# Designs tried in a protein design chat: VHH binders against Radiation response metalloprotease IrrE (irrE). Part 35

Target 1, 256 residues: Radiation response metalloprotease IrrE (irrE), of Deinococcus deserti (c1cz84)
Amino acid sequence: PTALAAAKARMRELAASYGAGLPGRDTHSLMHGLDGITLTFMPMGQRDGAYDPEHHVILINSQVRPERQRFTLAHEISHALLLGDDDLLSDLHDEYEGDRLEQVIETLCNVGAAALLMPAELIDDLLTRFGPTGRALAELARRADVSATSALYALAERTAPPVIYAVCALSRQEDEGEGGGAKELTVRASSASAGVKYSLSAGTPVPDDHPAALALDTRLPLAQDSYVPFRSGRRMPAYVDAFPERQRVLVSFALP
Below, E stands for the ipSAE of ESMFold2; O stands for the ipSAE of OpenDDE; V2 stands for 0.75 times the mean of E and O plus 0.25 times the DockQ between their complexes.

## First folded at step 17 (VHH; framework vhh_gocatamig_d2)

Design m4 (from r1 with M60E E64K; at its last look DockQ between E and O 0.78; V2 from the best seeds 0.00; counts 0 for: pae E 2.2 > 2)
Fold by ESMFold2, look of step 17:
Structure m4 (fold): chain B 256 residues (1-256), chain A 124 residues (1-124)
Amino acid sequence: as target 1 above (256 residues)
Amino acid sequence: EVQLVESGGGLVQPGGSLTLSCAASGFTFSSYILSWYRQAPGKKRELVAGITREGSKVYEDSVKGRFTISRDNAKNSVYLQMNSLRAEDTAVYYCAREVYYTNPSGYTGGTDYWGQGTLVTVSS
């Protein structure tokens, strides 16, 4: 395990401990565990939020959607938790400096925010109930009230068997021209479980006869043997579970 | 009767400095968030800086390091110190009071009172 992996594990522990004391994970509930820190909402222009340790204030942009406020609050709480853990801070300053230290801190606060909003117990329950599937991905996003992309990364991180997850949606082919553009199904985001060395790039087209495309067209879940449609044109055998919702499809590719 | 009255605007050369003041009345000043906005001709009003009850400060990227917001609760006043002024800082500057409201999923906020504005012109 690397120093970064150890720091991420500690950040998840801090988030889990903080979350255990909360009445809930909605925006109003998230601050109940912080003593002596004030939550303030105000216009912040293009900034989403900030944590001010000098004045003991978390600032959240009052002019953005509630879901964005909630995630930003979880991120700023993670800053406060990190700054309150002297051992973690000391370990980080011993290992990192300058711009790299700042990047690591922001990464850790995103890890903390995800752990706070998507507890490990919830993810593990969904994996047990549904397996590492597109349906599990959909249920995590719904149950935790987070974006499909956030849920995708969290689910992949805790999936033991070799699986690639993807969120696919229709996109306009912008290069095709004015007013008459065609739509095609493409990968919007993807992540894989530990040890999988393959990646499925954002923007990769999904063929019209692929189970993911068929599930979207029919609005019915499909699970069958098929393949991972890499951008290179390679088609790697996989068991595909495609779960359509609205105008997108949540997909898992279970590798042999 | 909430009132916000700006002063201190004027003509300044590039690289110069100017201090804007906003005198507040008709409310408990120390209990509110105060902000400065600006509006250049043909452009939308934009946030310049804000200051919380506790003294936390927010700045727009284009003014960070050059402008400083401050408040004096004893004088019911908020200030904007503008240094290293540039032509693009030319605008009408407005003092604003910020509020936010609880809703079921989070919070909604906005400006509930504006001052009359004070013109700042940066030109040689």
Scores: ipSAE 0.469, ipTM 0.814, lowest interface PAE 2.2, mean pLDDT 89
Fold by OpenDDE, look of step 17:
Structure m4 (fold): chain B 256 residues (1-256), chain A 124 residues (1-124)
Amino acid sequence: as target 1 above (256 residues)
Amino acid sequence: EVQLVESGGGLVQPGGSLTLSCAASGFTFSSYILSWYRQAPGKKRELVAGITREGSKVYEDSVKGRFTISRDNAKNSVYLQMNSLRAEDTAVYYCAREVYYTNPSGYTGGTDYWGQGTLVTVSS
């Protein structure tokens, strides 16, 4: 395993271990295992949160949505967990430096946050119940109370290949003109199961006749043989499961 | 009555330094988060810096490394040291008291008291 893969695995272990001792996954419960650390909500501008190890304070932006706050809290807790693991921290410093080290740390904290809020058991249960589907993605997001994007990455990581997940939503075409630009369905986020080399790029338009678009329009789940709509125009055959939710559609593409 | 009174604003050249002070009264100063905001002409008021009871600090990205927020609980005061000032730092600067509370949807917070503001002009 690559150094990064090993670090991610360690972060998941740390998060799982920490999570196992928690009375719940609400904001208050998430702090239960952190002795001497204070949780503080305050305006933070464009920042979501921060961990201050000097003052032993986790800061959360009071102006962001609650689901974002929870994820941020889990992220900041992950910072604390990472800093508490001397071996992991040492390994990271040996392998990375400068901006790259910072990026890796942030990535690991996101991994930790996801693992804390979406335990492996939850994901496995959903995959068992619903299969690798858009519905599974929607259920994970709902049950864990996380963003669809966060759920998407976590689900993809534990899904046997070959599957691609996507969150699609309507976007306003920023046409320069005064007229109410036609809403277009686009990929907001995508992630593939391990070993799958294909990915949907954010901003990829979804054709109006695609099952994902039809599901959104009819507000009914739709599953059928179709294709992955790549930005390049390539259409890769796939079994598509599209689960509409509000103004978005959660989609899985099972590749042959 | 809760009062926040800013001072220290003025005209300064680019690259110069200025220290803003905010004197607080009418509440237990040490129990609150204090912040500095600024509002430039024609722009929305924005957070510049915040400091918690414990002393944790938050900064807007554009002022990081240049501005320093601090507090003196004995003097019921919060300060903003501004170094390497730029023309874009020109604004009315406001001292603010921050609060947070719980509602059915979770945690929320905001400013419940503002000072009158002090003008900072950075110009050659």
Scores: ipSAE 0.768, ipTM 0.925, lowest interface PAE 0.6, mean pLDDT 93
ESMFold2 (binder alone), look of step 17: mean pLDDT 82; pTM 0.822

Design m5 (from r1 with S35T; at its last look DockQ between E and O 0.74; V2 from the best seeds 0.00; counts 0 for: pae E 2.1 > 2)
Fold by ESMFold2, look of step 17:
Structure m5 (fold): chain B 256 residues (1-256), chain A 124 residues (1-124)
Amino acid sequence: as target 1 above (256 residues)
Amino acid sequence: EVQLVESGGGLVQPGGSLTLSCAASGFTFSSYILTWYRQAPGKKRELVAGITREGSKVYMDSVEGRFTISRDNAKNSVYLQMNSLRAEDTAVYYCAREVYYTNPSGYTGGTDYWGQGTLVTVSS
């Protein structure tokens, strides 16, 4: 419908086509689809990577963790795919200019990277098996070997019922005042399925008696009727599924 | 024996220019990634610029537009053209050779050889 929505759909199609020929979605498998493009790892300071179409080189920062390299590679592959699609590139240049064009291109390459690392079939299988739950979020992150945040956005995009997903973790807050460095469970990232008009802000505190906090404390999954703890103080009824993982909890809020 | 020998450092006024050179020997120069790093007194050594075997270039943000890295494979040399020099560019500059290694999840990089460095001083 919009130029951006159409561009995102094209980017997902390009990523899916690239991915269909791969033996897997790990970093080494992603390279398998490169043809005429050299992959090089080198120090890049604060930059994660780049695609150089003149020399046909994908550059990945050798100074970052392997999991970050994998997403960066998928992102740079998406740059190459976008630049190789004359119709898509032409449509973008017709609609956007300057800094806005560069922002849209980076957004599209993130969309492509997500689609490449988390195929629609995998997401749909997990939603069918586990429902739109914290467990589905955890399984997507595990099976696709992506960050919980990346999985959260991809899962939300394909979830039909009204659901808010969140990744919650203890604060790294240090305070010389009350509590002497007490930790607080907060929302680190959140996204909602299509049509949900509510948002759950990053940094929102999760009360100690909330199912997400209890699941983290006990290290046991917990699913029950409870609420969305909005930053405003509003408490909207929701079925909460909280799945603890290491030092965080992956949460879904199913809305009536 | 791998050797990297920097030259071209010196004293220069703000706004001035210098060209650093790094002469390489003991390896197939055209097959390697080469970088320039710098270290100011009391600071951590930091990347300045790098160039791949294909000629792709990377720069730190503070020097982009002012510095240019290049290589001449026939002369086994890498260069750093430094223009519009500022006081904060004062440092010892090092030529380096980069390698990377495969691991199960991705790649790990490292510098396997360093030059001895050349001092650049930008002072009124």
Scores: ipSAE 0.500, ipTM 0.831, lowest interface PAE 2.1, mean pLDDT 89
Fold by OpenDDE, look of step 17:
Structure m5 (fold): chain B 256 residues (1-256), chain A 124 residues (1-124)
Amino acid sequence: as target 1 above (256 residues)
Amino acid sequence: EVQLVESGGGLVQPGGSLTLSCAASGFTFSSYILTWYRQAPGKKRELVAGITREGSKVYMDSVEGRFTISRDNAKNSVYLQMNSLRAEDTAVYYCAREVYYTNPSGYTGGTDYWGQGTLVTVSS
């Protein structure tokens, strides 16, 4: 395993271990295992949160949505967990430096956050119940109370290949003109199961006749043989499961 | 009555320094988060810096490394040291008290008291 893969695995272990001792996954419960650290909500501008090890304070932006706050809290807790693991920290410093080290740390904290809020057991249960589907993605997001995007990455990581997940939503075409630009369905986020070399890019338009678009329009789940709509115009055959929710559609593409 | 009174604003050249002070009264100062905001002409008010009860600090990106927020609980005061001032730092600066509370959806917070503001003008 690459150094990064090993670090991610360690972060998941740390998060799982920490999570196992928690009375719940609400904001208050998430702090239960952190002795001497204070949780503070305050305006933070464009920042979501921060961990201050000097003052033993986790800061959370009071102006962001609760689900974002929870993820941020889990992220900041992960910072604390990472800093508490001397071996992991040493390994990271041996392997990375400068901006790259910072990026890796942030990535690991996201991994930790996801693992804390979406335990492996939860994901496995959902995959068992619903299969690798858009519905599974929607259920994970709902049950864990995380963003669809966060759920998407976590679900993809534990899904056997070959599957691509996507969150699609309506976007306003920024047409320069005064007229109410036609809403277009686009990919907001996508992630593939391990080993899948294909990626569906954010911003990829979804055709109006695609099952994902139809599901959103009818507000009914739709599953059928169709295709992955790549930005390049390539259409890769796939079994599509589209689960509409509000103004978005959660989609899985099972590749042949 | 809760009061926040800013002072220290004025005209300064680019690259110059200025220290803003905010004197607080009418509440237990040490129990609250204090912040500095600024509002430039024609722009929205924006958070500049914040300091928690514990002394943890937050800055907006554009002032990070140039501005320093601090507090003196004995003097019921919060300060903003501004170094390497730029024309874009020109604004009315406000001291504020922050609160947070719980609701059915989770935690929320906001500013419950503002000072009257002090004008900072950075110009050659």
Scores: ipSAE 0.787, ipTM 0.939, lowest interface PAE 0.6, mean pLDDT 93
ESMFold2 (binder alone), look of step 17: mean pLDDT 81; pTM 0.809

Design m6 (from r1 with V99I; at its last look DockQ between E and O 0.75; V2 from the best seeds 0.00; counts 0 for: pae E 2.4 > 2)
Fold by OpenDDE, look of step 17:
Structure m6 (fold): chain B 256 residues (1-256), chain A 124 residues (1-124)
Amino acid sequence: as target 1 above (256 residues)
Amino acid sequence: EVQLVESGGGLVQPGGSLTLSCAASGFTFSSYILSWYRQAPGKKRELVAGITREGSKVYMDSVEGRFTISRDNAKNSVYLQMNSLRAEDTAVYYCAREIYYTNPSGYTGGTDYWGQGTLVTVSS
């Protein structure tokens, strides 16, 4: 395994171990295992949160959405967990430096956050119940109370290949003109199961006749043989499961 | 009555330094988070820096490394040391008291008291 893969695995272990001792996954419960660390909510501008090891404070932006706050808290807890693991920290410093080290640390903390809020057991249960579907994605997001995007990445990581997940939503075409720009369905986020070489790019338009679009229009789940709508115009055959929710549609593409 | 009174604003050259002070009264100063905001002409008011009771600090990205927020609980004061000032730092700077509270949706917070502001002009 690559150094990064090993580090991610370690972070998941740390998060799982920490999570196992928690009475719940609400904001208060998430802090239960952190002795001497204070949780503080305050305006933080564009920042979501921070961990201050000097003052033993986790800061959370009070002006962001609660689900974002929870993820941020889990992320900051992951910072604390990472800093508490001397071996992992040493390995990271041996392998990375400068901005790259910072990026890797942030990535690991996201991995930790996801693992804390979406335990492997939860994901596996959902995959068993619903299969690798848009519905599974929607259920994970709902049950874990995380963003669809966060759920997307976590689900994809534990899904056997070959599957692509996507979150699609309506976007206003910023046309410069006064007229009510036509709402277009686009991919907001996508992630593939391990080993899948294909990526669905954010911003990819979804055709109006695509099952994902139809599901959104009818507000009914739709599953059928169709295709992955790549930005390049390429249409890759796939079994599509589209689960509409509010102004978005959660989609899985099972590749042949 | 809760009062926040800013001072220290003025005209400064680019690259110069200035220290803003905010004197607080009418509340238990040590129990609150204090912040500095600024509002430039034609722009929205924005958070510049915040400091918790414990002394943890938050900065906006554009001032990180240049500005330092601090507090003196004995003097009921919060400060903003501004170094390497730029033209884009020109604004009215406000001292603010922050609060947080719980609602049915979770945790929220905001400013409940503002100072009158002090003008900082960075110009050659």
Scores: ipSAE 0.755, ipTM 0.923, lowest interface PAE 0.6, mean pLDDT 93
Fold by ESMFold2, look of step 17:
Structure m6 (fold): chain B 256 residues (1-256), chain A 124 residues (1-124)
Amino acid sequence: as target 1 above (256 residues)
Amino acid sequence: EVQLVESGGGLVQPGGSLTLSCAASGFTFSSYILSWYRQAPGKKRELVAGITREGSKVYMDSVEGRFTISRDNAKNSVYLQMNSLRAEDTAVYYCAREIYYTNPSGYTGGTDYWGQGTLVTVSS
């Protein structure tokens, strides 16, 4: 585990150094820092992208949504950065092999993509301006132009106080309860700051009287003392900040 | 004036091989991405393989390892080597020229020229 933590730290360093030279984080700006590698868009079926070191080409699927293209580009840039760092490559080959090595490389390239798209400076600025809140999560996703889930993990990693972040959205239920096909607010993803030993499972229902449900219903932000609604039924006290947007709500649970 | 002309289709036994060719004219061939698509009876036209200006290659999962796309810029031609053919590979195969363009939110692509197609039949 210490080798993986060191590799992740190195990957973040490579991404930060690359990002520092960029005029921005839009798709075209992301390629500004690479020399000798071209960006090409083409049909790729179900594949999102690829890095071809032999031909010095990054390939992005021209048939996927533009939002997906940008993250995929950051991921492929991270492949190029990793392959260009002889010391990191050597350390990985010393520690991992076979399928595990491939999995670690993909994990590192996701870490690099997140670091490239969501610089520590941006995250720290948002935490300073908004605190470790659902609003900060929403602003990170918006400003970095990334999925709420990607923003959730990055924000949690840099949050010092004990906080659980969650993305909650409606899902359809098929059981014979009060009504078939009813929509229920559930946790789609969650992550917590360092040292928090609790987890909030995906699929956990959010009660109708919870601030997150009320914020979604009213379409207004809501912050108040409430609780973490664990799937076990346990209700742990927390200060809840719920930020609704579109058909979801971005939530923070500040723990005592 | 832009033309893509496929050749090399035919009847082949399962496990057999064919080489498809596409001769291009009326444009600067080396500046474009070329692809092969196929359309089986009753199915949508689907990407089979593509090749960039630089030579990078993309394949459907079902054909990777069996098919090889290549290009010869001096002859303005793109090829599809098909090995280990199966009945499900039976289709009309089309050569295509790909472009991409910017819209307000990113990049998207399209095929702006198609060949006439060449029939490949894999049958005992």
Scores: ipSAE 0.455, ipTM 0.813, lowest interface PAE 2.4, mean pLDDT 89
ESMFold2 (binder alone), look of step 17: mean pLDDT 81; pTM 0.820

Design m7 (from q6 with T100Y; at its last look DockQ between E and O 0.75; V2 from the best seeds 0.00; counts 0 for: pae E 3.7 > 2)
Fold by OpenDDE, look of step 17:
Structure m7 (fold): chain B 256 residues (1-256), chain A 121 residues (1-121)
Amino acid sequence: as target 1 above (256 residues)
Amino acid sequence: EVQLVESGGGLVQPGGSLTLSCAASGFTFSSYILSWYRQAPGKKRELVAGITREGSKVYMDSVEGRFTISRDNAKNSVYLQMNSLRAEDTAVYYCAREVYYSYGSGGTDYWGQGTLVTVSS
């Protein structure tokens, strides 16, 4: 495994170990294992949160949405966990430096946050119950109280290949003209299971006759043979499961 | 009565330094988070810096490395040391008391009257 892959694996272990000792996954419960660290909510401008190891304080932006706050808290907890693992920290310093090190740390903390809020057992249970479907994605986001995008990445990582997940939503066409551009369904985020070489890019338009679009229009789940709508115009055959929720569609593409 | 009174504002040249002070009264100063905000003409009020009870500090990106927030609980005061001032730092600066009631719920409950900082050649 690459150094990064090994670090991610270790981060997941740390998060899982920490999570196993928690009485729950609410904000208060998430802090239970962090003795001597204070949680503080305050305005932080454009910043979501921070961990201050000097003062033993986790800061959370009081002006952001509760869902975002909870993920941020898990992210900051992951910072604390990472800093508490001397071996991991040493390995990271040996492999990375400067801005790259910071980026890797942030990535690992996101991995930790996801692992903390979406335990492997939860994901496995959902995959067993619903299969690798848009519905599984929707249920994961709901049950874990995380964004669909966060759930998307976590689900894809634990899904056997070959599957692509996507979150699709309506966007306003930036028409150059004064007039209210027509709403178009586009991919907002996408992630593939391990080993899948194909990626669905954000911003990819979904045709009106695609099952994802039909699901959104009818507000009914739809599963059928169809295709992955790549931005290049390529259509790759796939079994599509589209689960509409509010103004978005959660989609899985099972590749042949 | 809760009061926050800012001082130290004035005219300064680009690259210059200025220290703002905020004197607080009417509450247990050590129990609260304090912040500095600023509002330039025609712009929205924005957070500049914050300091927790424990002494943890937060800065907006544009002032990071140039500004320093500090507090003296014995004097019931919060300070903003501003170095390497730029024209874009021109604004009315406000001292604020921050509160949080529960997880996820918090904000500013008291403001000072503000002090004007003008950075001009």
Scores: ipSAE 0.746, ipTM 0.919, lowest interface PAE 0.6, mean pLDDT 93
Fold by ESMFold2, look of step 17:
Structure m7 (fold): chain B 256 residues (1-256), chain A 121 residues (1-121)
Amino acid sequence: as target 1 above (256 residues)
Amino acid sequence: EVQLVESGGGLVQPGGSLTLSCAASGFTFSSYILSWYRQAPGKKRELVAGITREGSKVYMDSVEGRFTISRDNAKNSVYLQMNSLRAEDTAVYYCAREVYYSYGSGGTDYWGQGTLVTVSS
C-alpha cells in the first residue's frame, strides 16, 4: 500500500484506541482520554482551532456554531495523537516535505476526527441493519451527530459491495445569468466504495424524473432499479435507494 | 471595578514598530483570556490577537508574523508588539477581557477606551 494509505490506517488505529476509553462523543467526553490538556474557547477570527502542545491547550473558536466546534475538537485531538506517535511522525517527515507534508497532516487529522466521531463498530452495525443505503447514511449522520457529507465518506470507506453514495440538494443553476434564482437538484458530494472506478462529480445535475428527484419532491423514500446520472450524459444501470431528508436527498447507487 | 487602560499608541512610519500596553485592575488578571481588537474608520471592530490564561496565542492572518501578544501576570498587563507596520494597520486598538467556559458560554465583557495607532508617511 502507499505511504499515505499506511499513515491513514495508523491514524485510524490511534483514533480507535483513544475512542475506546471514552464515555461518549460529546465535546467534554472527547477530552476524557487526554491527560493535562485544557480545552479553551476564545475568539479566533477565521481560524477554527489549534493544538498548543507547549501550553497543553486545545483552542476552539468561540465564534462558530457548536457542530463545527465539535468536529474541530476531534481534529485537534488527532493532532495531539499524531504528535505523540514518534514512528508515524518520523514516517511522514521521511516521505513528505513542505506544503505537501502540511496537507497530508491535515488530511490525517480529518481521518482521525472522522474515526473518533464515527467508530467502525457503529458504521458496521448500520450497514448490517440497513444495508449500503441512503437510510444507513442518514442514520450514521444522525447517531454520530456529524454532517451528511462526513458520514458519506466514512460509510463509503467501509462499504464492501460496489456502491456510489451521494448527497443531493437544490442549487442555483450556473447558466441562469446574473441574479438568477432558478434551482435544480445537483450532486453536492459523492464517494464510492473501494474498487469502484466511476466518479459522480459535484455539481452533476439530477434529472427531474430520477428516483432521487422524485423522493425529494414527494418527501417519500424510493428504492428501485434506475441509473447513475453521470455529468457526461452516460447512464449506468444501478439499484437506487433515495432517502429524502428536509431539503436534500441521500442516495446510494448499488452497481451490478 | 474592572478597568482596562490602553497606552502606547501614536504616529509611526510604514515599516516601523510600536508597542501597545494594557494595564488591568479590579479583577484576578491571571484567570482571564485577554485580547486586542482594532477598529479602522468606517469599519467593524475586529480581533487582532488573543492570549489564553495558559499563554497560548492566536492572531488574525494579516498580522501573524508581524505582531506578538504577550502577558505579564505579575504586572496585570497585556502587550501587543507591532512590527513591520502598514497603512492598513491604522486603527483604534482596544484591550478586551474574554469570559469563555467549556463549550463556548460567555463573551467579551469589558473593553478599554482604546489607543489610536496611525501608520503614515
Scores: ipSAE 0.303, ipTM 0.756, lowest interface PAE 3.7, mean pLDDT 88
ESMFold2 (binder alone), look of step 17: mean pLDDT 84; pTM 0.845

